# Designs tried in a protein design chat: VHH binders against Profilin-1 (pfn-1). Part 108

Target 1, 132 residues: Profilin-1 (pfn-1), of Caenorhabditis elegans (q9xw16)
Amino acid sequence: MSGWNAYIDTMTAAAPSIKRCAIVGAADGSVWARTEADNVFKASEEELKTFVALFNDVTQVPAKGADIEGVHYVVPRTEESLIFGKKENTGFFAVKTKSAVLIAVYEGPNEVAAQVRKAVESMQTYLNNAGY
Key: E = the ipSAE of ESMFold2; O = the ipSAE of OpenDDE; V2 = 0.75 times the mean of E and O plus 0.25 times the DockQ between their complexes.

## First folded at step 16 (VHH)

Design ug28 (from ug4 with D110L; framework vhh_7pa5_2; at its last look DockQ between E and O 0.79; V2 from the best seeds 0.77)
Fold by OpenDDE, look of step 17:
Structure ug28 (fold): chain B 132 residues (1-132), chain A 123 residues (1-123)
Amino acid sequence: as target 1 above (132 residues)
Amino acid sequence: QVQLVESGGGMVQPGGSLRLSCAASGFTFSSYAMSWVRRAPGKGPEWVSYISGSGKSTHYADSVKGRFTISRDNAKNTLYLQMNSLKPEDTALYYCAVGGPQPPPLKGELQYWGQGTQVTVSS
């Protein structure tokens, strides 16, 4: 669909536990690319606007959690450019680049989380090095 | 399949105006941000502007701020670029693309879905 779709495909291929994935604008939460077909990433623009704003002060996020696709996740901790959450056997990893936020929602036991994190952080590094 | 068809280009004198259009099909138009990108002769692609899916948020490259206005009509699946105060350096082939600033290609060359529309600013 777009150049950004290739990045979605790369992340989902790297971590099969990823169910839905999106690349959104860091400034406004606008959707640049997302998984489609059987696993459509369904967060609204307004919700994503709120979500990406969490990166403005990540220290407060663990106290309030984070919402994605109408689902509330507990956020155990955050890093400057990383927010991750958990809900039962699901979770998400969100990483911020210079211009974008990469969001991966996964399903599975806690053991799969490491692979998901690696996938999104690898992409984060690639995009940052490319100036995006 | 995704299809993007640009139109509205032409030749104008410096200081002139043009309005570009991009007709989109093959995807849920309103669910995605849309961008304008341009490629000048001998130069690489340059991101120009993008607009969020709802149209509530717009962004511009510094080179076009204050002169260009991006907009969209989701009912018509159409993206627009109003270009005012055109300069010779705005001369380029203009493409529309899905998403924000376009990333580097992971494989091969950047792919645009349309043929682009030529904008030429010359005295």
Scores: ipSAE 0.760, ipTM 0.884, lowest interface PAE 0.6, mean pLDDT 93
Fold by ESMFold2-Fast, scan of step 16:
Structure ug28 (fold): chain B 132 residues (1-132), chain A 123 residues (1-123)
Amino acid sequence: as target 1 above (132 residues)
Amino acid sequence: QVQLVESGGGMVQPGGSLRLSCAASGFTFSSYAMSWVRRAPGKGPEWVSYISGSGKSTHYADSVKGRFTISRDNAKNTLYLQMNSLKPEDTALYYCAVGGPQPPPLKGELQYWGQGTQVTVSS
């Protein structure tokens, strides 16, 4: 069944600079959908459980940074339901809905970051409006 | 290509038990959460339960909490649903799915339902 993979496809089509992305459970970091094959999102369930727990208090995240796919990102600031980070030419945006966390990893200069953020936040709004 | 094959359904009297199985292939089974979803006659799909890839966390719809148990065997690429204390309102086609709770429709109706396995609870 297409299920949550259709949402991965929609986000990557909206922002082609997304290299890898996933939709995971907000409660446990379980993977519901992710990019595969040549652009497989490789974070472990244990790493994702730690990552989604950051949303319990986003104000602490800039002091610690965040780990995704074994890469440590500097998190310059956070918003209530948004964590984003940068490491050299790689960055990510992660947003929390009621039930899920959407994570998009991109590569490229900062000028593409706005498109990636828009794609992820648009999907966040859609899922929140649907009760997710 | 993801393939899911459900089995284990049947007819049972109220208060009875059934164990459903879902054989999965075409993806790294242990990396993904898995769900059970059911569709009663004349109704839309209802999410029943999901389990994390490791099997360490489980989640249930209020309608089945305390009666159903979801589990998985990652070595066999198989998902299970143990259904106890069955009620007539549990009568439905049961499907397994990759991921957490059923996502809202992105475009049109969801058309990727397998044949499922029929559970009928009646006296």
Scores: ipSAE 0.698, ipTM 0.858, lowest interface PAE 1.0, mean pLDDT 88
Fold by ESMFold2, look of step 17:
Structure ug28 (fold): chain B 132 residues (1-132), chain A 123 residues (1-123)
Amino acid sequence: as target 1 above (132 residues)
Amino acid sequence: QVQLVESGGGMVQPGGSLRLSCAASGFTFSSYAMSWVRRAPGKGPEWVSYISGSGKSTHYADSVKGRFTISRDNAKNTLYLQMNSLKPEDTALYYCAVGGPQPPPLKGELQYWGQGTQVTVSS
C-alpha cells in the first residue's frame, strides 16, 4: 500500500480545477502516483524522463516549452524549482522537491492558476521539510 | 482494490541468499514504480530499492547496493528482490509498496502496512 496516493488526493481536493496530477521520481520520471480512472494522467515514462530533466536548468525552458501527455505548452515562467506551462484554456504547474516532481494539469482562466500553484507548492513545502 | 502480497522470506545464515516476491493486483502494475521497504525490530520503515514501471531504471539504498537486485515481470504482475551476501543487519520484515521512497503520513492519516515477509539472518 502506497502513501503517495494521499498526496494526489490532497492536491486535487485543495484545487478542484486540477484535472490530472502525478508525482514522479526526480531522477528518472518514473510514476510514483497519479490520477486514475476517468482522469488518468497519461504521460509516458520516456516523456516524463525528458520532462523532469528540464529542472536541471530551468532558465532554458521558456525558449523550448515543455511537453506533457503529448501536449506542447508554452512556458512563460520558471523559478528554481517551478515550471509553469500554458496552452489555451489549460495549463500545468510542476514543482521539484528533493526526490520528486509534482505535476498538476488544470483547466480554467488565470484566476484558477493561483489556486493550483498554491496547492502544489503547499505539498512541495511539506515534502521538502520532511527531507523528501 | 489494490492488493500486494509478499512472500519468499525465511531464515538464512550470513552470506546466504533469498529471493522475495510481491504479487500485485487491482491496479495497472506496469504503469507504476514499485519499491521494497523493510522494518527492522524497533525501527521505522527503511526504503530499500525501487524500479520504474518499465523496469528500465533501478535505485538502491547504499546499505544494499551491490548485494540486492530488484526486478519485475510485468506479464505476471510480480515484483522481485534478489538478496545476496545477506548480513545480520538485513534482518527485517520486508514489504512491497507502490511508488518510490514512501513519504511521511499526511497530518491525521493512519498508515497501515500489509503482513510483509520476514527475513532473518542469523549466525
Scores: ipSAE 0.759, ipTM 0.882, lowest interface PAE 0.9, mean pLDDT 90
ESMFold2 (binder alone), look of step 17: mean pLDDT 81; pTM 0.824

Design ug29 (from ug4 with D110I; framework vhh_7pa5_2)
Fold by ESMFold2-Fast, scan of step 16:
Structure ug29 (fold): chain B 132 residues (1-132), chain A 123 residues (1-123)
Amino acid sequence: as target 1 above (132 residues)
Amino acid sequence: QVQLVESGGGMVQPGGSLRLSCAASGFTFSSYAMSWVRRAPGKGPEWVSYISGSGKSTHYADSVKGRFTISRDNAKNTLYLQMNSLKPEDTALYYCAVGGPQPPPLKGEIQYWGQGTQVTVSS
């Protein structure tokens, strides 16, 4: 229907604790879809280009952390196609598909984090199966 | 609210050139990647070309590499596709779209926001 924006809507409906999220190109970090208006995802294309490049070698990320929307997150560990971080009561999950990176910023405790992770990983699986 | 208006199509002979335009409104154009997608009669949509929000990254389908050039003017909220060395196989309705290659829709068929612009290549 509305292309990539429908995917943003699906993720935020599945995990209401997502405050802001975006789908960006894996090669360049350019925004394909994002939350808007009162929930606008505010990362620059330059910041996102740096961020998506982290997926070229996720093992380097815990030593440096990651920056999203000008906020520096501590990354405790990474998995093959998953980077996640924490900053006080906020956090993010980012997953890479073949052509895209999905980023969700949330607020709340560990059980909220688990729901957000499930939402982004479910979407990652759907997009990978569709060839994206 | 988001509106995309394509123009510049027409009839040309093989080897000819056309320049398509897409006028965008209702969103922060410079913040979003843009694509051109085409649909030939009786076929599904085919992604043609991509440009990042800044214009620094471009990508092309193998069928158009070396012949088509995507560009944008962020001050004018306009996307362009320069089409050179046109072939009969390029005959299609051309649409512009926000973001990367169009994903399968979560509910129903792919919808493009513009009316499209028809390109016909024949002698």
Scores: ipSAE 0.544, ipTM 0.807, lowest interface PAE 1.4, mean pLDDT 86

Design ug3 (from ug2 with D110T; framework vhh_7pa5_2)
Fold by ESMFold2-Fast, scan of step 16:
Structure ug3 (fold): chain B 132 residues (1-132), chain A 123 residues (1-123)
Amino acid sequence: as target 1 above (132 residues)
Amino acid sequence: QVQLVESGGGMVQPGGSLRLSCAASGFTFSSYAMSWVRRAPGKGPEWVSYISGSGKSTHYADSVKGRFTISRDNAKNTLYLQMNSLKPEDTALYYCAVGGPQPPPLKAETDYWGQGTQVTVSS
C-alpha cells in the first residue's frame, strides 16, 4: 500500500542486498512501515524503543553494541545520526531523521554494505529536506 | 490488501465532542503505528495524531493537544479518536492511515485511501 511503504520499496529497489527494512518512530520505536512476508522485519516494539534511544547518545554505543531482531551486533563506531553494526556475514545501517529512524539489515561483503549505506543516507536526506 | 474504514463523523456545535472509529483489516494491526489525518476545505492533508502498535505511546499535533485522545483496541482491529472541545478549525474530512506522520502530498499519492468521515463544527 502507499504511504510509508513506498519509502521501504524505494530503499530496497536502490539496494537489493537489503534483506529486511523498517521505518520506525524516532520518539518511541513504533513501526510505521516494514518489509513483510518472507522478508518480515521481526523486532519487537520494546526492542525498537531501546534501539532508537541509542541515538540520544551515540558515543556510548560502540562499547555496548546494539540489538536488532534479537541479534546482538558489534558497532565499531557511530556518527551523529548513524549507527551501523556487523555480526558474521550480516550487518545493518540505521539513520535518524527528525521524526523517524530508518533501519536496513543486509547480507554480504563491504561492497554491498556501501550500497545499503548510500540507500539509507539518501532517504535520510530526502526526509530531512521534507521536514521529517 | 490493507482496508481502512472510517466512521463516527457528524455535525456539532463549538465545544462539542465526537468519537471517530477506523476499522482495519488485511495486515497485523497490532504491529503497526496508526495515524489520524484530516483535510480541511481548500487545504492539504494535516497529520493530527498517531499511536504506537502497542498503544503505549501517543503523539499529537500542537493544534489538537489537550483536546483529542487517540486510542486503539487491538483485539478488534479498531483505531479511535476522541475529539473534545471541538472548534470550527477542526472542520475537515478525517482519515486513518498506517504509520506516523507522512511527507507532503506532492510525493506520490494513490487513490486507495478510505472515503474518510466528515466532521463539521459550526458556530
Scores: ipSAE 0.676, ipTM 0.850, lowest interface PAE 1.0, mean pLDDT 87

Design ug30 (from uf34 with D110V; framework vhh_7pa5_2)
Fold by ESMFold2-Fast, scan of step 16:
Structure ug30 (fold): chain B 132 residues (1-132), chain A 123 residues (1-123)
Amino acid sequence: as target 1 above (132 residues)
Amino acid sequence: QVQLVESGGGMVQPGGSLRLSCAASGFTFSSYAMSWVRRAPGKGPEWVSYISGSGKSTHYADSVKGRFTISRDNAKNTLYLQMNSLKPEDTALYYCAVGGPQPPPLKGEVDYWGQGTQVTVSS
């Protein structure tokens, strides 16, 4: 697909428990790459525009939660460039770089969550160092 | 299987105009941002512009702001770049790509570019 698709492939290979994943524009939530077919990341452009705007003030997010693919997640806390949430046996990690937001939805216990977080943060570091 | 076919390039005098087209197939075109990237001989690729899947937002490199307009026709799976006030510095092969700005290369990755469409601006 795209050169950004290789980044999706890299993250999902590093953390196989990622069920769906996307790379979107930080400014507008536009989709640059996403998982497809049986693992299609289904969030609309409008939902993603709302989601990436949460990074403008992450301190407000725990009070209201976050919506991804029409699912409302409880967000227990945030860090400057990290929003993560839980909904029963599912969860997500989203990290912001200069130009992009990486979103990974996963299923599984805390051990799985740690692996997914590591994969997403590693990619965040790589992109930030490359000026993205 | 993703296919992207660029067309519309040509030779033009400084100050002239050209419209590039990119015919896309093999994926849900309207769900993805699309971009234009150019490569002058002996230079690395330079991102030019991208447009969101809906077409509601557009972004441009500083070198082309005010002169180029990116647009798309989702019913036809086609991306466009209207190029006005062309300068000799715009001479390059132009490629379309899925997504936002051209991503940085992953370690060990080698970029192979297709044919693209050539734009030559000369007096």
Scores: ipSAE 0.682, ipTM 0.855, lowest interface PAE 1.1, mean pLDDT 88

Design ug31 (from uf34 with D110S; framework vhh_7pa5_2)
Fold by ESMFold2-Fast, scan of step 16:
Structure ug31 (fold): chain B 132 residues (1-132), chain A 123 residues (1-123)
Amino acid sequence: as target 1 above (132 residues)
Amino acid sequence: QVQLVESGGGMVQPGGSLRLSCAASGFTFSSYAMSWVRRAPGKGPEWVSYISGSGKSTHYADSVKGRFTISRDNAKNTLYLQMNSLKPEDTALYYCAVGGPQPPPLKGESDYWGQGTQVTVSS
């Protein structure tokens, strides 16, 4: 109910194919909310600091890929404020707002990817409109 | 499961100092950013200060910058707010919260905080 956990709950309810999810600070990569227990999002602050810095120049990301939870993802292309990647049956979508980066890791075929993307982009729009 | 217990408030005169503490349990404290938020009677929540999980990044509301210092002891799962040069305008219930600046509640949701710790600045 309080703070950023409600946003995690909203995203996972909207796209049940999300396996792990986090909201992190755009400036520092520090975790504000994440899935826990059996679905714990396991990235370190150091890894996330590197990851959120990718949004400073998304055009460089396809050449290097991206690391989340110690897993290296191929990033086929980027859009402004959107990075997404795939590694076999696992993928992610990450979107940047003014203050935060939303990261959702999913598992499954391309059909589930569309629902996950919609969930993170809807939340990105909501937070941007709220000034976050 | 997540529990936050604030303490250290009290009554002080303008120009005085207080140190607030927040004892955290039920989550991996060092992995999460933390904030202090305050609520004056009849007003909404005002974000006061932020610290990253590592403690390397801190941010402050303009109203408290230069007077308040946020810190944390990850070995003790405790968050602190050192408040110096207190003003009557600092009178509020103070809460600690997990994560960055508190966003507005989602439609149909409500904010839930613990008891907080009362700070009263008066002569």
Scores: ipSAE 0.659, ipTM 0.833, lowest interface PAE 0.9, mean pLDDT 87

Design ug32 (from uf34 with D110N; framework vhh_7pa5_2)
Fold by ESMFold2-Fast, scan of step 16:
Structure ug32 (fold): chain B 132 residues (1-132), chain A 123 residues (1-123)
Amino acid sequence: as target 1 above (132 residues)
Amino acid sequence: QVQLVESGGGMVQPGGSLRLSCAASGFTFSSYAMSWVRRAPGKGPEWVSYISGSGKSTHYADSVKGRFTISRDNAKNTLYLQMNSLKPEDTALYYCAVGGPQPPPLKGENDYWGQGTQVTVSS
């Protein structure tokens, strides 16, 4: 199957420090693709619906933080189409495209975070250019 | 190990109805959005509809809004497409897929489709 799972595989190959990731609908937080088995991205549809709604007004996010997989992350700042956060040695990057939100959870030092950000932003650019 | 098996296609006259089914296995069906996609002869794939994992949200291509209804039965791992007021331009092979609107394949990826179920609308 070469659907949305191929995009998950491409991101994880580009940034091996991604522990779990998902591609979800921007309108409703529905899961389109995610890592599975021992690396299952296990956020509920309800949590993801709340999370994707954060992109409607990213300026409010640093005051509240963000919840992913039941973990509360401190969000130091946001950009129009990017939310990222940290919780000890774990972090995430989430980017919004025209139709989707890409979420990558990683573990490791700041050098790892830069690689993960590059991977999700590259995929965001590709999907936006493809109309997604 | 994901397996999707489409059924329910056939030949109908314009204005007729068909109900397609997709039997899913090999993944946690209720956790994933599901789509219907169609491919007419000589054309690329066209996304038709998708439904969230819970079934609480549905989305439709403009070409089918008001005529088609997507639904799912998570206890049976089955996706449905009720097609009403069928038109000749609905003639296509219909496939189910995991996720929302499917992007073009990444460079180097195989373009593989299952057998699908054929819908033919003609007099």
Scores: ipSAE 0.708, ipTM 0.859, lowest interface PAE 0.8, mean pLDDT 87

Design ug33 (from uf34 with D110Q; framework vhh_7pa5_2)
Fold by ESMFold2-Fast, scan of step 16:
Formats: sequence, C-alpha cells, structure tokens
Structure ug33 (fold): chain B 132 residues (1-132), chain A 123 residues (1-123)
Amino acid sequence: as target 1 above (132 residues)
Amino acid sequence: QVQLVESGGGMVQPGGSLRLSCAASGFTFSSYAMSWVRRAPGKGPEWVSYISGSGKSTHYADSVKGRFTISRDNAKNTLYLQMNSLKPEDTALYYCAVGGPQPPPLKGEQDYWGQGTQVTVSS
C-alpha cells in the first residue's frame, strides 16, 4: 500500500510554508499520516479526538477557539467543512472529508496562508471525489 | 523504512476461525492507526477494519461487523485480526497498512503491497 504519507508529501510540496501536517480519522481523530522527525506533528490522540468533534458544529468554534499541539488558536470564522485559526505568526487550516480531517500548521503572513489553504482544499477535493 | 509482515493465514471450512498477525517496524507504531485490507481474486483492495494508535477506537466494514475483531499490542509492535464465522466471500490476500481506510492512489504512484497472508475459505 502506498499509504497516506504520499498525501502529506504532496501537500507539503504544494505549500512549502506548511511546517507540520497530519491526516486523521474524522470519526476519532486517530493519526493516519503526519510529518515526522524535525517536523513531527505532535498532537495527542485525545486532543485530536476533541478537535475533529468540532466539525460536528463548526458554528460554536469561533467563540471557543481550537487547540492543536497544545497551542490555543483564535478561530475568526468557520465554513461548513473548514476550520482555520491564527496564533501570532503561526496558523492552521483544517478541512473535513467524508473519512478524514486534513490539518496543516504553517508559519508566515496572509499571502502564505492563502497558499496553504489552496493546498489543503485541493487535497480535500481530490479525496472527496475519490469517495473519501 | 516502514516494514509490515503479515502471517496467520490458511485454509479453513466455512464457519471456521483464523487469527492474523502483522509485525510492524520502522516507525512509532503506537502513534498511528492501523488497518487490515484484503484483495479477493479479480477484485480491487477492500478495507476491512482499522484501530486507532491507542487501541481505544475500532472500525469495521459492514461485511465483517460482528465476525472480525481488530486488536493491537503496542509493546510488541503487532496488529491482530481475529476472524470468526468465516465465509467463502472472505477468501482473499490480507494486508496490514498504516492509517485508516486505504487511500486512493496519487498520480504516478502504484500501490506497494507486501507479501500479504492468504485466507482461503472453502468446503
């Protein structure tokens, strides 16, 4: 099996400002693939379980923010399948598909954020079209 | 380098049982979900079951619910599939994989399958 790691590689190649990313199960937040070594995505399974549950009602998220890798992010707004947040010069985009949640943590200004969002949403579309 | 080695397959009659094992190495086993995937003769791969890294969550394809049980021993870096009430339709090569359900292939990539373990259910 090629595995889910190829998806991580594709996203990071498309948006080099992604510092860490992961693909996790939408149902339980289990880790399917993530960046490793110097770029290891460090969120615990329990934190990810809490995080993916946010997609059950994204309208509540801006009031509370979101926690990823022990960092609390301000979430200014959400879309039905998209949660994104900012903490100083770092931020994230998370998108939900039928089976998975893709999470990309990046560093940089708004122009960089737009590129990261495009990479994550492109992968979301690919997976949705494949029934995932 | 990720390595996965499946074992435990064999030939059984309908209604029989088998326990498959997958020995994993080359990655932090306990941090990743693990799946069982099967490939029946003439068919594409079918996801069977997955278990979270902690083992607290398990998920099953409708075709195996109530008959198969996935489990793991993180101290031994080993994944298991207990298969009960086996049916002829369960005949396939069984593979373990890192992550949840098998992802669709990306452009330019081929699925890289290990040896797998053959399960044959026939009278």
Scores: ipSAE 0.717, ipTM 0.858, lowest interface PAE 0.8, mean pLDDT 88

Design ug34 (from uf34 with K107E D110K; framework vhh_7pa5_2)
Fold by ESMFold2-Fast, scan of step 16:
Structure ug34 (fold): chain B 132 residues (1-132), chain A 123 residues (1-123)
Amino acid sequence: as target 1 above (132 residues)
Amino acid sequence: QVQLVESGGGMVQPGGSLRLSCAASGFTFSSYAMSWVRRAPGKGPEWVSYISGSGKSTHYADSVKGRFTISRDNAKNTLYLQMNSLKPEDTALYYCAVGGPQPPPLEGEKDYWGQGTQVTVSS
């Protein structure tokens, strides 16, 4: 059994404006847990492998942006373990831990984005404190 | 509903081999990474091995590296663990799990462990 789905449930409960989210392996981008059914996170493993590799050198990301679910996002800036982007009324936050990358795609204005960021960063902190 | 059914365990002498299987249903198997986890008597769960959804990436715990091989057949929704050169220390219930190494449990969440498959290595 997997406990990673509980993390998906916790993030979506904390930030209802998350439309889709996933937890993927930091080394390979393979999906460990994701939203399903009407909210299925649709990124391919190939796309996610490219995406998680961005965390190897986040300073390069603002110049070229990032692709998630076939959508190209403008990335205004990055932090060591955080990549976020925007495309019109949609956006994402992705945070890296030792073993995983947590990705949340949302729709809505900047007030909604702040809530989503807090939810994702809270989970990142929890996992880091546990050595993950 | 996600279902994982482990099989293939048994009793074997040190140096022997076993092949475990995990039959998966209720989700798009090929889209998810899979792991093998074991629980020895009196110990907590120990992550054993990992395979990406595509099968292109594999990882092993140091205790089993070189002896165990993880593989998957996405057409059959089945995960495998080939165990060679078995040692008494490999005695445990073996479980398959979706995703990477199991995270710390969140408050209020219950453990979800199936029946697993028992591997006993003794002479």
Scores: ipSAE 0.686, ipTM 0.844, lowest interface PAE 0.9, mean pLDDT 87

Design ug35 (from uf34 with K107E D110R; framework vhh_7pa5_2)
Fold by ESMFold2-Fast, scan of step 16:
Structure ug35 (fold): chain B 132 residues (1-132), chain A 123 residues (1-123)
Amino acid sequence: as target 1 above (132 residues)
Amino acid sequence: QVQLVESGGGMVQPGGSLRLSCAASGFTFSSYAMSWVRRAPGKGPEWVSYISGSGKSTHYADSVKGRFTISRDNAKNTLYLQMNSLKPEDTALYYCAVGGPQPPPLEGERDYWGQGTQVTVSS
């Protein structure tokens, strides 16, 4: 079994409004861990390969948006190693570390979004400090 | 009920070969990256090799590059490690794991690893 599943559990416990979450390889978009069962993160490896490649030049992303789980999100702006987007009442935050990309999909208003962002960025900091 | 069962270990002389297998069940195997990790007595876990869910991307630790080959058969839910030109330093318990390189804080204690498959390289 994967030790990365505990990272999924930690993020979802920190922000219960996360509906689906995944940790994927930064180089290939392959899934290392994700939410399962009734809240399975459903993105294909090919879609995720395209998605993680967006981190090669985040400044281009607001012009075209981003696709996750077959849903097209508007990306209003990006920050270094952070891409986030909205579509109606749903949204996502994705952060890149040296080895991985963490993706959290949530539903709810801006207060919920702030909690999800904090959870994902806290995990990013932890992994970066551990050399990941 | 995620289950991983390693097999194929044994005793070989230096320069020999072994093929390890990992039988996976309880999850959508083809959707997940897989790794091989080893633990020698008195040492912490060492990541050995990685393969993406599709099998299109592979990576190796410098200590095994050129000697080991990772592969998978998604139709059979099985991960493989072909080990050639084995050295005494390759002696370890070998484990398969879901995902990329395992983070030490969550996989750190040796006592939490499953049974694995033992590889011993000696004359």
Scores: ipSAE 0.646, ipTM 0.827, lowest interface PAE 1.0, mean pLDDT 86

Design ug36 (from uf34 with D110P; framework vhh_7pa5_2)
Fold by ESMFold2-Fast, scan of step 16:
Structure ug36 (fold): chain B 132 residues (1-132), chain A 123 residues (1-123)
Amino acid sequence: as target 1 above (132 residues)
Amino acid sequence: QVQLVESGGGMVQPGGSLRLSCAASGFTFSSYAMSWVRRAPGKGPEWVSYISGSGKSTHYADSVKGRFTISRDNAKNTLYLQMNSLKPEDTALYYCAVGGPQPPPLKGEPDYWGQGTQVTVSS
């Protein structure tokens, strides 16, 4: 069954600059799908539980930043269902739906960041429209 | 590479119990949430329950809450579903799947399922 892996494939096809990504449960940070092998998304369940809890009050996130895969990112600002961060040429976009949080880690300049954001937001819209 | 093999189904009378098993291989089992999904005759798939990779978090569809218990043994790469107080409405093919609730289908995605394990609740 392709299940949630088809969603990973769709996002990475839409934005090839995505290095690693995952779909995790909004309630608990459990991993539902992720990139593997040389592109393995390697965050622990404990780290992800802390990360998804940031969506409970995104206004607090810029003051403390966010940790993904043991890397601390500066979060300059947030939107209601969007957290993004930067560390040099590495960054991430994370979006929340009703059931899930989609996380994409990328490398590259600001021009590629815009493509990654578009890919995760498009998937967020699709899942929200489907009731997820 | 991912392989999932369901077992434990059978025929049972209303009010009976069954325990389903799912043997997993080809991936780091303890890192992924696991679900049970069922397909009743003539219907699409219905998500039943999921459990986090660590086993610390469990979630259930309203139709089974209080009657079914999901669990896992990460040392044995095995997922379980204990089904109590079975009803005729629980009659379905049961499948295990990697991840949380089954996502909506993407356009062009085939409606293909493995064999699953058949549960029939009938007097």
Scores: ipSAE 0.725, ipTM 0.855, lowest interface PAE 0.7, mean pLDDT 88

Design ug37 (from uf34 with D110G; framework vhh_7pa5_2)
Fold by ESMFold2-Fast, scan of step 16:
Structure ug37 (fold): chain B 132 residues (1-132), chain A 123 residues (1-123)
Amino acid sequence: as target 1 above (132 residues)
Amino acid sequence: QVQLVESGGGMVQPGGSLRLSCAASGFTFSSYAMSWVRRAPGKGPEWVSYISGSGKSTHYADSVKGRFTISRDNAKNTLYLQMNSLKPEDTALYYCAVGGPQPPPLKGEGDYWGQGTQVTVSS
């Protein structure tokens, strides 16, 4: 019953290995939509404000890593408007659009990561084309 | 289940004021950004205002800047829109929505939140 939540549902349907995900404001990190209940995306607005600010210069991120839900991830490299990281058997992909940042946390091997990345990038393209 | 119930609309003369409320339930209100959106007769939806979950960040459409103030009371799970210096052009059904400004239009019933509250500005 949320307009933005429909986009969360689309991503999780495309990549079932996504354990938790969110759509947050690019300027403030405030949550617009997220997974809930047993798979609730648990990040504070202050943590997300810090996280979305990383997109101001993604080239600085590999030196420091990134924190999501209180978990520190190693970020091996970044790409334009894309930050991704890993921690043991978990990882994340985050992409920035004009107005939003999409964050997907997943669990599984490299084959699973590729599917998650595709789902997140497909949604990024859709939202950018829609002007968001 | 997410529920949003708008109230506070009515009829007012140009230059008057109204305060809209949106009672939210079924989700952790303080964790989510909220917006006000309106639909004027014969027009498509127009985003009006935005507030972050903490209330520290607000944004307004150019048409309402300086006249409208968005606020929230997270302890009461309520979103507000204080509307001052109302103009006939502000006549519309007003809806509250979870999330950011101008969400992409999706086909179907989910395009608008609840029944809205009617604001009519006329003399």
Scores: ipSAE 0.680, ipTM 0.843, lowest interface PAE 0.8, mean pLDDT 87

